Miniprotein binders against q9f7q9. Designs and how they scored, part 29

Target 1, 364 residues: q9f7q9
Amino acid sequence: MSKKIYIGAMTGTSHDAIDISFLSIGTKIHLEYFHSIKFPKSLRLKVKKLIENNESSLSDLGTINKEIGFLFSKSINEAIGFSKIKKSSIECVAISGQTIRHEINKRFPFSMQIGDPNIVAKETGLLVVSDFRNMHIALGGEGAPLVPEFHNQLFYKARNPRIILNIGGISNYSFVKNRNDIWGTDVGPGNAILDAYCSDFLQIPFDKNGAIAAKGKVDHIELGRLLQNNFFKRKCPKSTGKELFNIKILSKKFLKKKAEDILCTLVEFSAKSIINSIHKNGHNNCDIVICGGGAHNKYLVKRISEMASNDIVLSSDLGHDVFAIESMAFAWMGYKRVSNEALIVQTSSKNVKGLLGSITKSKL
Key: E = the ipSAE of ESMFold2; O = the ipSAE of OpenDDE; V2 = 0.75 times the mean of E and O plus 0.25 times the DockQ between their complexes.

## First folded at step 14 (miniprotein)

Design p1 (at its last look DockQ between E and O 0.87; V2 from the best seeds 0.78)
Fold by ESMFold2, look of step 14:
Structure p1 (fold): chain B 364 residues (1-364), chain A 81 residues (1-81)
Amino acid sequence: as target 1 above (364 residues)
Amino acid sequence: MGDKSIKVTFETDDRKTLWEIYYEVWELAREMGYDVIITITGDELVVYVTVPSEEELEKFAKELEEIAKKLGAKVEVKVEE
């Protein structure tokens, strides 16, 4: 009865971290070990430039892809050592990679994550599962969000549909109603622009509890302009990335305003993006469970609650492993892939099933 | 070098409290600009941190003890070199 372990490693949390979850999966999903480390600042800045710049060197892209691969490898090997879990019990490691582009609404849709899985396979000696998003896209899906099926695993309640709202850098939600099917969509910005403004202009990592934003006044002209983005006009399911929602979408005139007014307006932008999507999809008659790092921004949650016709619940109040959910989802998807079990892919038409994730091994 | 490393162990059997400690520690590390490793096994949350000086070490350790007091967890601080 030896325990089989599945590792999920991901980036893109509100803490600019690499989060690594070790799962055992039987009748229940159990988090055996969680490891979180800071994404190194110099490399984070290189990634930020790749995301925000219009052009980048192919040589730089290739080099940073290797650097991220080594970062994942070092982090995973460190986590294994600290966990004291026998390496022989580890069936696979699933990696998110670091998303630098997500371009779906075009003739040849694609999603690009860097972090070379060959480096990870070689340096860890483990079977690596990666690139879940591009098979999702090839099967007619959006490539994001990937979490709706895992949200079903954690949050399904018979005869009680729920919205699982994840407020990360980009916000997404799952409508959890059917145990054996999924519904989910990206909705717009979460904390990405807020945190970038704080870092770039205020030299602080974020606006704790939204305290600065709470003192400001909404710039309704800029808010109206921001909400005119074509992304908000697309039918769900839809997906987006930080390349669409970053500092560069803010007007120069707006950026000259007081910090509290800028942050107040950006909170309103995130909150309206979320609630407008929920209401337009007709999901008004169920609770919203808020998770993700943005759940701790008190002012943002307050604004969402005031705009919502729904009752609001924080996932932390329900006793879940709140900050591990996304890395656990990757571990779970790795488990599904190495077990040759299909995942559900939501499309604009009917949902389909497919084997998501590419397997990379360095040896037989 | 002048950098100092510490290991801080929090213990609580309440999952909500454990993840509140995680959040508070990350916020503190981000505010102070420290590199941290945070691990969770069962009821135990461990922070490994490198700080620039002995003075910063004492300030960070004091803040971590305040988090433990605020949230009702046991805490143990161990300096590692």
Scores: ipSAE 0.779, ipTM 0.928, lowest interface PAE 0.6, mean pLDDT 88
Fold by OpenDDE base, look of step 14:
Structure p1 (fold): chain B 364 residues (1-364), chain A 81 residues (1-81)
Amino acid sequence: as target 1 above (364 residues)
Amino acid sequence: MGDKSIKVTFETDDRKTLWEIYYEVWELAREMGYDVIITITGDELVVYVTVPSEEELEKFAKELEEIAKKLGAKVEVKVEE
């Protein structure tokens, strides 16, 4: 029998890419093919404007939702072509969409991912699974993180508790102690503020290896102020987005400092947010496995390692690709949805189970 | 001079090395501003890039060869006509 393939497509927050994973799912989860495409600069700028500005027209939002849908469609069809995998072997495509808002501290909590699944379903001719976060919210979750159960599937090792730390635009971690106890939380900023500062003030896409930050000095006054954010006072599990952790939270006085000192302080802010979350949750006595694009900020990883009491490894050291984990998680969630298998949703009171994601089909 | 496309194939017996190559190629592509497709299948990483000139193609290919040499991978550069 041909292997059943599940596709996960994600807009990466750190690489300006669309990451596409093709999974086979049996006794083991296997990445059969990975495809990463640069996110078009013009559309990236439109999305950035939607994220950073409170004022956007409904017409712009509607248009960009379609443009992202076409971008996903094109990228997925290209990936299928390059993979040489037969389209008849593909059971579904799960899409993250592009997150533009994640507002859970409202009377009506919501998470908004754009990228029209109808376009993706029509243009690919595949069953599309989308909108995972809003079902997670409807079930009493915060719509993030979605990956803890998947992290448990990949990284569970008997008698060896692990932290799986994903450093994206936002940092999140899963605590993987046993197969049945699913736990994860957002912890604070990842690279989002670092990359925003580089883009907006230095006209560079990012601080390569954290090399500029590594020359700087920490502004302890600004760091102390940033660490007083009400998000850090919330109990875990909790979620956040770039709307809370963006360049606008920085003081005007701080932004007048040297670039090296600013970036050094922002790395320290991410690192301390991670370590403080691990300690606050009593998870400080287990291995830390790092994944996501922030894993390549050598200075950020160094600062986490220097603050941690335990060994730090990359997910690649465990045979799991640093950059593919999130798109793989979407592929796996797609599998769960089309198989009618409920996922665990962490709530403020208890874990619940439900089907996550909407199904969109253009044909039988 | 028209846009030229290159296909660069990296091969290594170490999956970890492939992901190090993936990272270095992404960083290079971001720095140079190029649109890239990077694919990984088995022990092979493939980069597809379109560059605006032959001079930029040669420069990018040379940087990819340096990445391969640094990380101990085999590299093959093909110009797609």
Scores: ipSAE 0.717, ipTM 0.910, lowest interface PAE 0.4, mean pLDDT 91
ESMFold2 (binder alone), look of step 14: mean pLDDT 77; pTM 0.709

Design p2 (at its last look DockQ between E and O 0.91; V2 from the best seeds 0.82)
Fold by ESMFold2, look of step 14:
Structure p2 (fold): chain B 364 residues (1-364), chain A 81 residues (1-81)
Amino acid sequence: as target 1 above (364 residues)
Amino acid sequence: MGDKSIKVTFETDDRKTLWEIYYEVWMLAREMGYDVIITITGDELVVYVTLPSEEEAEKFAKELEEIAKKLGAKVEVKVEE
């Protein structure tokens, strides 16, 4: 009845949606309302160009930043109206923004999300929390993944270590063992290259259940070349984005092959990237809980299961709100920020704590 | 003809089934090129869509009813307005 509500709004899910979760947070985290809408096609295409091309005009970037700010605002206001949750009960809205760059492992590392939080604060009248990644980076972290502490919150079980594997555009996992500490890393491609190939070459949004991939044969030469990427040699924790794992890394010779063989090889690439990372980090003796859109790619899950020494379970089989976990994570991080509670930042040496997220208000 | 808004309500007490419906609806909407709103409160998943004609709205509603039958959920279709 007297619930405080925290909103998390994010983009970049496997079906190009804007996902909005409304949480109540007490002894348990409860999803009160979930709202999902399609990211508008015309704006999605503008964002795709920003991501795929390393150059754009400053005016175009500035305009698109505002357009995405208004998109988040309209989506959040719509969700509030549909939810019938009283606006006065809403403590904050945390926004992911739309990532267009994630450039780490350099002298001045950064991550760039667009979607102007000033527009969101003005148009919603709510306290906005944004830009979680750049404080993470400033404290010596990778800026991604951000979910490991939330995974601890949801999946921690005493004396029962678990791997939480999120297969999104880029795959990441958390090793959930310690209630009050975290371990997580990006591992490589998930669906990003698979979906881009389907869209660009087959004019379909994705390979449902991996059915096309399942008919193909692996090109072991291309697979071997793909696995030589320097990202796989880096020490964990590490992070990456679509700028590293996209269609452009595929050879022209490989792209002339049958669609089945291309998709089969890309599934194998994702599966090996995941399992090699788990084994390299010595995490092969606990269950793997698979979540994210890639959990529905039956062929990919099959390949992971066949390579793994771990027991595999889908998070949906455990009764979790699998497609809401990431937007719930942003709501939870917003809660932490407005409560002045630090989050754990994993670094290459010692984990540290810091206040993640910038607060933006248009009114007192 | 003219734009037609429909509301399709799925109900199930199984969280796995609820999110399977979510996935199937989104994939169908992407395949058909339709812009949907999907909401979840408790055991209820609601799909809102506005389509260019009554014929397209009826076709999409029938596809959503087939998802409910396939996954074993209750479904109710209402025309908004």
Scores: ipSAE 0.816, ipTM 0.943, lowest interface PAE 0.6, mean pLDDT 88
Fold by OpenDDE base, look of step 14:
Structure p2 (fold): chain B 364 residues (1-364), chain A 81 residues (1-81)
Amino acid sequence: as target 1 above (364 residues)
Amino acid sequence: MGDKSIKVTFETDDRKTLWEIYYEVWMLAREMGYDVIITITGDELVVYVTLPSEEEAEKFAKELEEIAKKLGAKVEVKVEE
């Protein structure tokens, strides 16, 4: 029998790419093919404007939603072509969409991902699964993190509790102790503020290896102020977005410092946010597995290692690709949805179960 | 001189090394501002890029060969006509 393939396509990683994973799902989850394409600069700038500005026209939002839908469609069709995998073996395509808002601390909490699934369904001719976060919210969750149950599937080891720390634009971690007990939370900033500072003030895409930050000194006054953010006072599990952790939270006085000191302080802010979350939740006595694009910020990883009392490994050291895990999680969530298997949703009161994601089809 | 497409294939028996190559290639592409496709299947990583000149294609290919040498991977460069 031909292997059933589930595609997951994700945007918003720290390397400005669309990541596309092709999974086979049996007794083991296997990455059959991975495809990463650069996110077009022109469209990236439009998305950045939507994220950073409170004011955007409905026309711009509507247009960019279609442009992202076409971008996903093109990238997925290209990936299928390069993979040499037959379309008839592909059961679904799960898309993250592009997150532009994640506003949970409102009377009507919402998370907005753009990228029209109708375009993706029409252009690929495949069943599309989308809008995972809004069903997670409807079930009483915060729409993030979505990966804890998937992290449990990949990383569970009997009698060896693990933290799976994803360092993206936002940092999140899953506590993987039991097969049937899932736990995860957003912890604070990842690379989002670092990359924004580099882009906006240094005209560079990122601080390679954290090399500029490694030369700096921590501004303890600004660090102390940043760590007083009300988000850190919330109980876990909790979620956040780039709208809360962006360059606008930095003081004007701090932004007058040397670039090295600014980046050093921002690395320290990410590292301390992670460690403080782990300690606050009583998870400080287990191995830390790092994944996501932030895993390659050597200075950030060093600072986490120096603050942690535990061994730190990359997910690659465990045979799981640092950059593929998030797109793999979407492929797996796509599988769950088309198989009518409920996912666990962490709520403020109790865990619940429900089907996550909307199905879009253009044909039978 | 017209656009030149190059295909660079990396091979390594170590999956970890393959993902280190993936990272270094992405960082290089971001630094240079190039639009790349990176694919991973089995023990192979393939980079696809179209560059505006043969000179830029050769320069980028050399940088990719240096990544391969640094990380102990085999590398093959093909110019797609």
Scores: ipSAE 0.758, ipTM 0.927, lowest interface PAE 0.4, mean pLDDT 92
ESMFold2 (binder alone), look of step 14: mean pLDDT 79; pTM 0.735

Design p3 (at its last look DockQ between E and O 0.74; V2 from the best seeds 0.72)
Fold by ESMFold2, look of step 14:
Structure p3 (fold): chain B 364 residues (1-364), chain A 81 residues (1-81)
Amino acid sequence: as target 1 above (364 residues)
Amino acid sequence: MGDKSIKVTFETDDRKTLWEIYWEVWELAREMGYDVIVTITGDELVVYVTVPSEEELEKFAKELEEIAKKLGAKVEVKVEE
């Protein structure tokens, strides 16, 4: 093919995978090839230990950084081979790296991703774009989410504001209204507490379609208590994680109730967190496009739809490549960086523009 | 008798169905503990898997064929040595 190709490679998907998207970018953005492979278990365990202990020898950290670099390199080279896309048509590869720390609420905020881009550049022979989050932070942003501008690119429609709601472990949304500006925020739990409860107490990976939750009754006392969390009082943009929304926030009394009532209440908590945020931010009068792994929880989607004053559309019903969107976003950000085009950085005050991503190459 | 590999090709012109197959394939691979490569080009989703025995290969292939039947996609299974 004669088209210019931009590769985005990332970790942190819903399957513990490395997702790799190949984009052509012109009048429209087109996914030419998608490649998904499992993050190797032994290396995933090393990364998990590094994150959970928040401590490591410098030697171990340095070694893991190289191992992740080789993992990205091997995965990208494999994807190129399987795609049969001509390597000479590839303008760059953007990598997410593997996040091991993301600490924003402090005097010197930072985000740390491992996966040495020098290894990736050497082993692939491609121009590499990496480390998007630290310039975002340096410009006054949260360093995450990075997707709101890509959502704007994909979903903007004149005179038709849209909410792009991603239901992952933690839910976030973009409010797509202005062609030349962005808005996005984390909103609260998605499936994180639901899946943790299923795993820890029911010995199942998740509640398929929310079938167990659908049989239960909401505990309105516990729901009210959960919704009083200080996170919901904070101004947007904000970010959160599983360190805040996990099993430990549930009362002992509540955990003794029937499983169906617990799951029903947790679905309501996720749904209410989402809808309250949309209403509090004044985004009631527009369509909600639901994406992410949580879109497969039919009961959760039903509860959101019933609480919403908004029209609900699944992104899959619009023909979008729902599981590729994040890796596509990295490819698109790589394109922006090698084109020397600024991205919009949302801050707690006025949004700004900046060049996101560091360029690494092994040759001229 | 060493590891066995198969290539399973799903075909559908419905993008919603294509990504539903993607979701089901990954969930199946995780449940069964297999390493897979999943690729998408146009209307085609391809699964490459290596399993330790012919018995496990047949079991996985049958599950993939059930996914295709459930979701209304064409499927072709090819053993790769």
Scores: ipSAE 0.743, ipTM 0.928, lowest interface PAE 0.7, mean pLDDT 87
Fold by OpenDDE base, look of step 14:
Structure p3 (fold): chain B 364 residues (1-364), chain A 81 residues (1-81)
Amino acid sequence: as target 1 above (364 residues)
Amino acid sequence: MGDKSIKVTFETDDRKTLWEIYWEVWELAREMGYDVIVTITGDELVVYVTVPSEEELEKFAKELEEIAKKLGAKVEVKVEE
């Protein structure tokens, strides 16, 4: 029998890409093919404006939702072509969409991912699974993180409790101790503020290896102020977005400092947010496995390592690709949804189970 | 001179090295501002890039060869016609 393939497509937050994973799922999860395509600069700038601005026209939002839908469909069709995998072997495509809002501290909590699944379903001719976060919220979760159960499936090792730390635009981690206890939380900023500062003030895409930050000095006054954010006072599990952790939270006085000192302080803010979350949750005696694009900020990883009590490894050291894990998680969630298998949703009171994601089909 | 496309194939027996190549390629592509596709299948990483000139093509190819040499991978550069 031909292997059943599940596609997961995600807009990467750290390297301006669309990541597409093709999974076979049997006794083991196997990455059959990975495809990463650069996110178009023009559309990236439109999305950035939607994220950073409180006001946007409904017409712009509607238009960009369609443009992202076409971008996903094009990228997925290209990936299918390059993979040489038969389209008839593909059971579904799970899409993250592009997150533009994640507002959980509201009377009506919501998470908004754009990218029209109807366009993706029509243009690919595949079954599309989308909108995972809003079902997670409807079940009493915070819509993030979605990956803890997948991290458990991928990284569980008997008698070896692990932290799976994803450093994206936002940092999150899963605590993987046993097969049945699913736990994960957002912890604070990842690279989002660093990359925003580089883009807006230095006209560079990112601080390569954290090399500029490594020359700087920490502004302890600004760091102290940033660490007082009400998000850090919330009990885990909890979620956040780039709308909370963006360049606008920085003081005007701080933004007048040297670039090296600003970036050094922002790395320290990410690192301390991670370590403080691990310690606050009593997970400080566990191996830390780092994944996501932030794993390649050598200075950020160094600062986490210097603050951690335990060994730090990259997910690549365990045979799991640092950049593929998030798109792989979407592929796996797609599999779960089309198989009618419920996922664990962490709530403020208890874990619940439900089907995550909406199904969109253009044809039988 | 019109846009030129290149296909660069990296091969290595170490999956970890393949992902180190992936990162270095993405850093390079971001620095240079190029549109890039990077694919991974088995022990093979393939880069597809479109560059605005032959000079930029030669420069980018050389940087990719240096990445391959640094990380101990085989590299093949093919100009797509």
Scores: ipSAE 0.693, ipTM 0.894, lowest interface PAE 0.5, mean pLDDT 91
ESMFold2 (binder alone), look of step 14: mean pLDDT 76; pTM 0.694

Design p4 (at its last look DockQ between E and O 0.87; V2 from the best seeds 0.79)
Fold by ESMFold2, look of step 14:
Structure p4 (fold): chain B 364 residues (1-364), chain A 81 residues (1-81)
Amino acid sequence: as target 1 above (364 residues)
Amino acid sequence: MGDKSIKVTFETDDRKTLWEIYYEVWELAEEMGYDVIVTIDGNELVVYVTVPSEEELEKFAKELEEIAKKLGAKVEVKVEE
């Protein structure tokens, strides 16, 4: 069969990268090529400002939206060139965009991603699929996580339910049990607060293997306060972002403590958030497969394992392309959209089906 | 100020090892402050980097060779320009 290629491009959560996956999809999903490039520091700082500030100018938003569009375009064109995959074999490119707001628990819920798909369509000459989250929301979903159906495709095994736990900046999991339906939710912080503390206060990108955290003591008073966040009281499915889980939620008194105690407490916060959610949802009797950058934080994984009633498996031990899964998911959703196939949207009531993703072309 | 570029190719048929190399390369690049392109095609992982000097190029290439030795992968370094 002539090989058709579907590209998924997204901003990563582990390395501040742009991850680009090239999929072929037949009886099985195959990663043909993977390309990862650093998100430029100067543009990352502009995006951070948009996320963290109470207000920003509309002109700044408009300009940065174009800059992100050109960044995606340049990265995709570079990936095509390096791959030596014929451009004529590429059916579409799906882009995540860069999330700057995700506000669901309100009368008019929305999610805002920047990275102009018109720029990407023009500069690549490819059919672009974008804005998966807002149709998800319009159909009654949370707009995130988007991965649960793709997790079903990769991890479903009859009579063998599994938890797929992704530890990025924000942690989410899928409960993979039913071939024809999905279940997934955001659960709380992953690495977001840990990495922000390391960057802002220690001038290092992250705590390698959780080595600093492992030397500390948990501040149980601060931990208790952090776990009282209203997000943890919401029923699943639920979603959140870095605007809720960042340095600003930490008390000033706590921030005066030793670095090892701060990091130890933040690891405990992430681990407890994850395990409490799994147990409260009755998902105790299956393996937890850990994915994402957090899978390499040995101390965090240790704490999760010690709190869990579940057996822990690293996704790398199963032979999966663990750092590519999210960009592969976008490529797969692009495939579904151009094939005119509905995706399952989890809602607070019954799950529904819908066509996710907007199509943008620059040519007839 | 002549920037220097290298291409480093890792080869292994073990998917677990391939993604461990990916992680180690990104960790190294972040620690050293270098912008990299990392690609994966089948059993091959390739790192492309441009560094400020030949001295820094040699330092980075040596670190990448040590990752290959640590994880048991074949490695080839090619200076490009």
Scores: ipSAE 0.761, ipTM 0.926, lowest interface PAE 0.8, mean pLDDT 88
Fold by OpenDDE base, look of step 14:
Structure p4 (fold): chain B 364 residues (1-364), chain A 81 residues (1-81)
Amino acid sequence: as target 1 above (364 residues)
Amino acid sequence: MGDKSIKVTFETDDRKTLWEIYYEVWELAEEMGYDVIVTIDGNELVVYVTVPSEEELEKFAKELEEIAKKLGAKVEVKVEE
């Protein structure tokens, strides 16, 4: 029998790409093919404007939703073409969409991902699974993190509790101790503020290896202020977005410092947010496995390692691809949805189960 | 001189090395401002890039060869016409 393939396509990683994973799912989860496409600069700027500005026209939002839908469609079709995988072997495409809002601390909590699944379904001719976060919210979750159950599937090792730390724009971690005990939380900023500072003030995409930050000194006054954010006072599990952790939270006085000191302080802010979350949850006595694009910020990883009492490894040291894990998680969630298998949703009171994601089809 | 496309194939038996190459290629592409496709299939990492000139193509190809040499991977550069 031909292997059944599940595609996961995501955007919003630490690097400005669309990541596309092709999974086979049997006794083991296997990445059959990976395809990453640079996110078009023109569309990146439009999305950045939507994220950073509260004022956007409904027309701009509607237009960009279609443009992202076409971008996903093009990228997925291109990936299928390069993969040499037969389209008839593909059971579904799960898409993250582009997150533009994640507002949970409201009377009506919501998470908005753009990228029209109808365009993706029509242009690919595949079954599309989308809108995972809003069903997670409807079931009493915060719409993030979505990966804890998938992290458990990949990283579970009997008698060896692990933290799976994803460092993206936002940092999140899963505590993987038992097969049936699913736990994960957002912890705070990843690299989103670092990259925003580099882009907006230094005209560079990012601080390569954290090399500029490594020369700086921590502004303890600003760091102390940033760590007082009300998000850190919330109980886990909890979620956040770039709306809370962006360049606008920085003080005007701090932004007058040397670039090296600013970046050093922002690395320290990410690192301390991670370590403080691990300690606050009583998870400090287990291995830390790092994944996501922030894993390549050598200075950030160094600072986490220096603050941690435990061994730190990359997910690649365990045979799991650092950059593919999130797109793989979407592929796996797509599989769960088309198989009518419920996912665990962490709520403020208890874990619940439900089907996550909407199905879109253009044809039978 | 029109846009030129190159296909660069890296090969290594170490999956970890492929992801190190992936990272270094993405860093290079972001620094140079190029649109890239990076694929991983088995032990092969393939980079597709379109560059605005032959001079930039040669420069980019040389940087990719240096990445391959640094990480101990095989590299093949093909100009796609």
Scores: ipSAE 0.754, ipTM 0.926, lowest interface PAE 0.4, mean pLDDT 91
ESMFold2 (binder alone), look of step 14: mean pLDDT 77; pTM 0.696

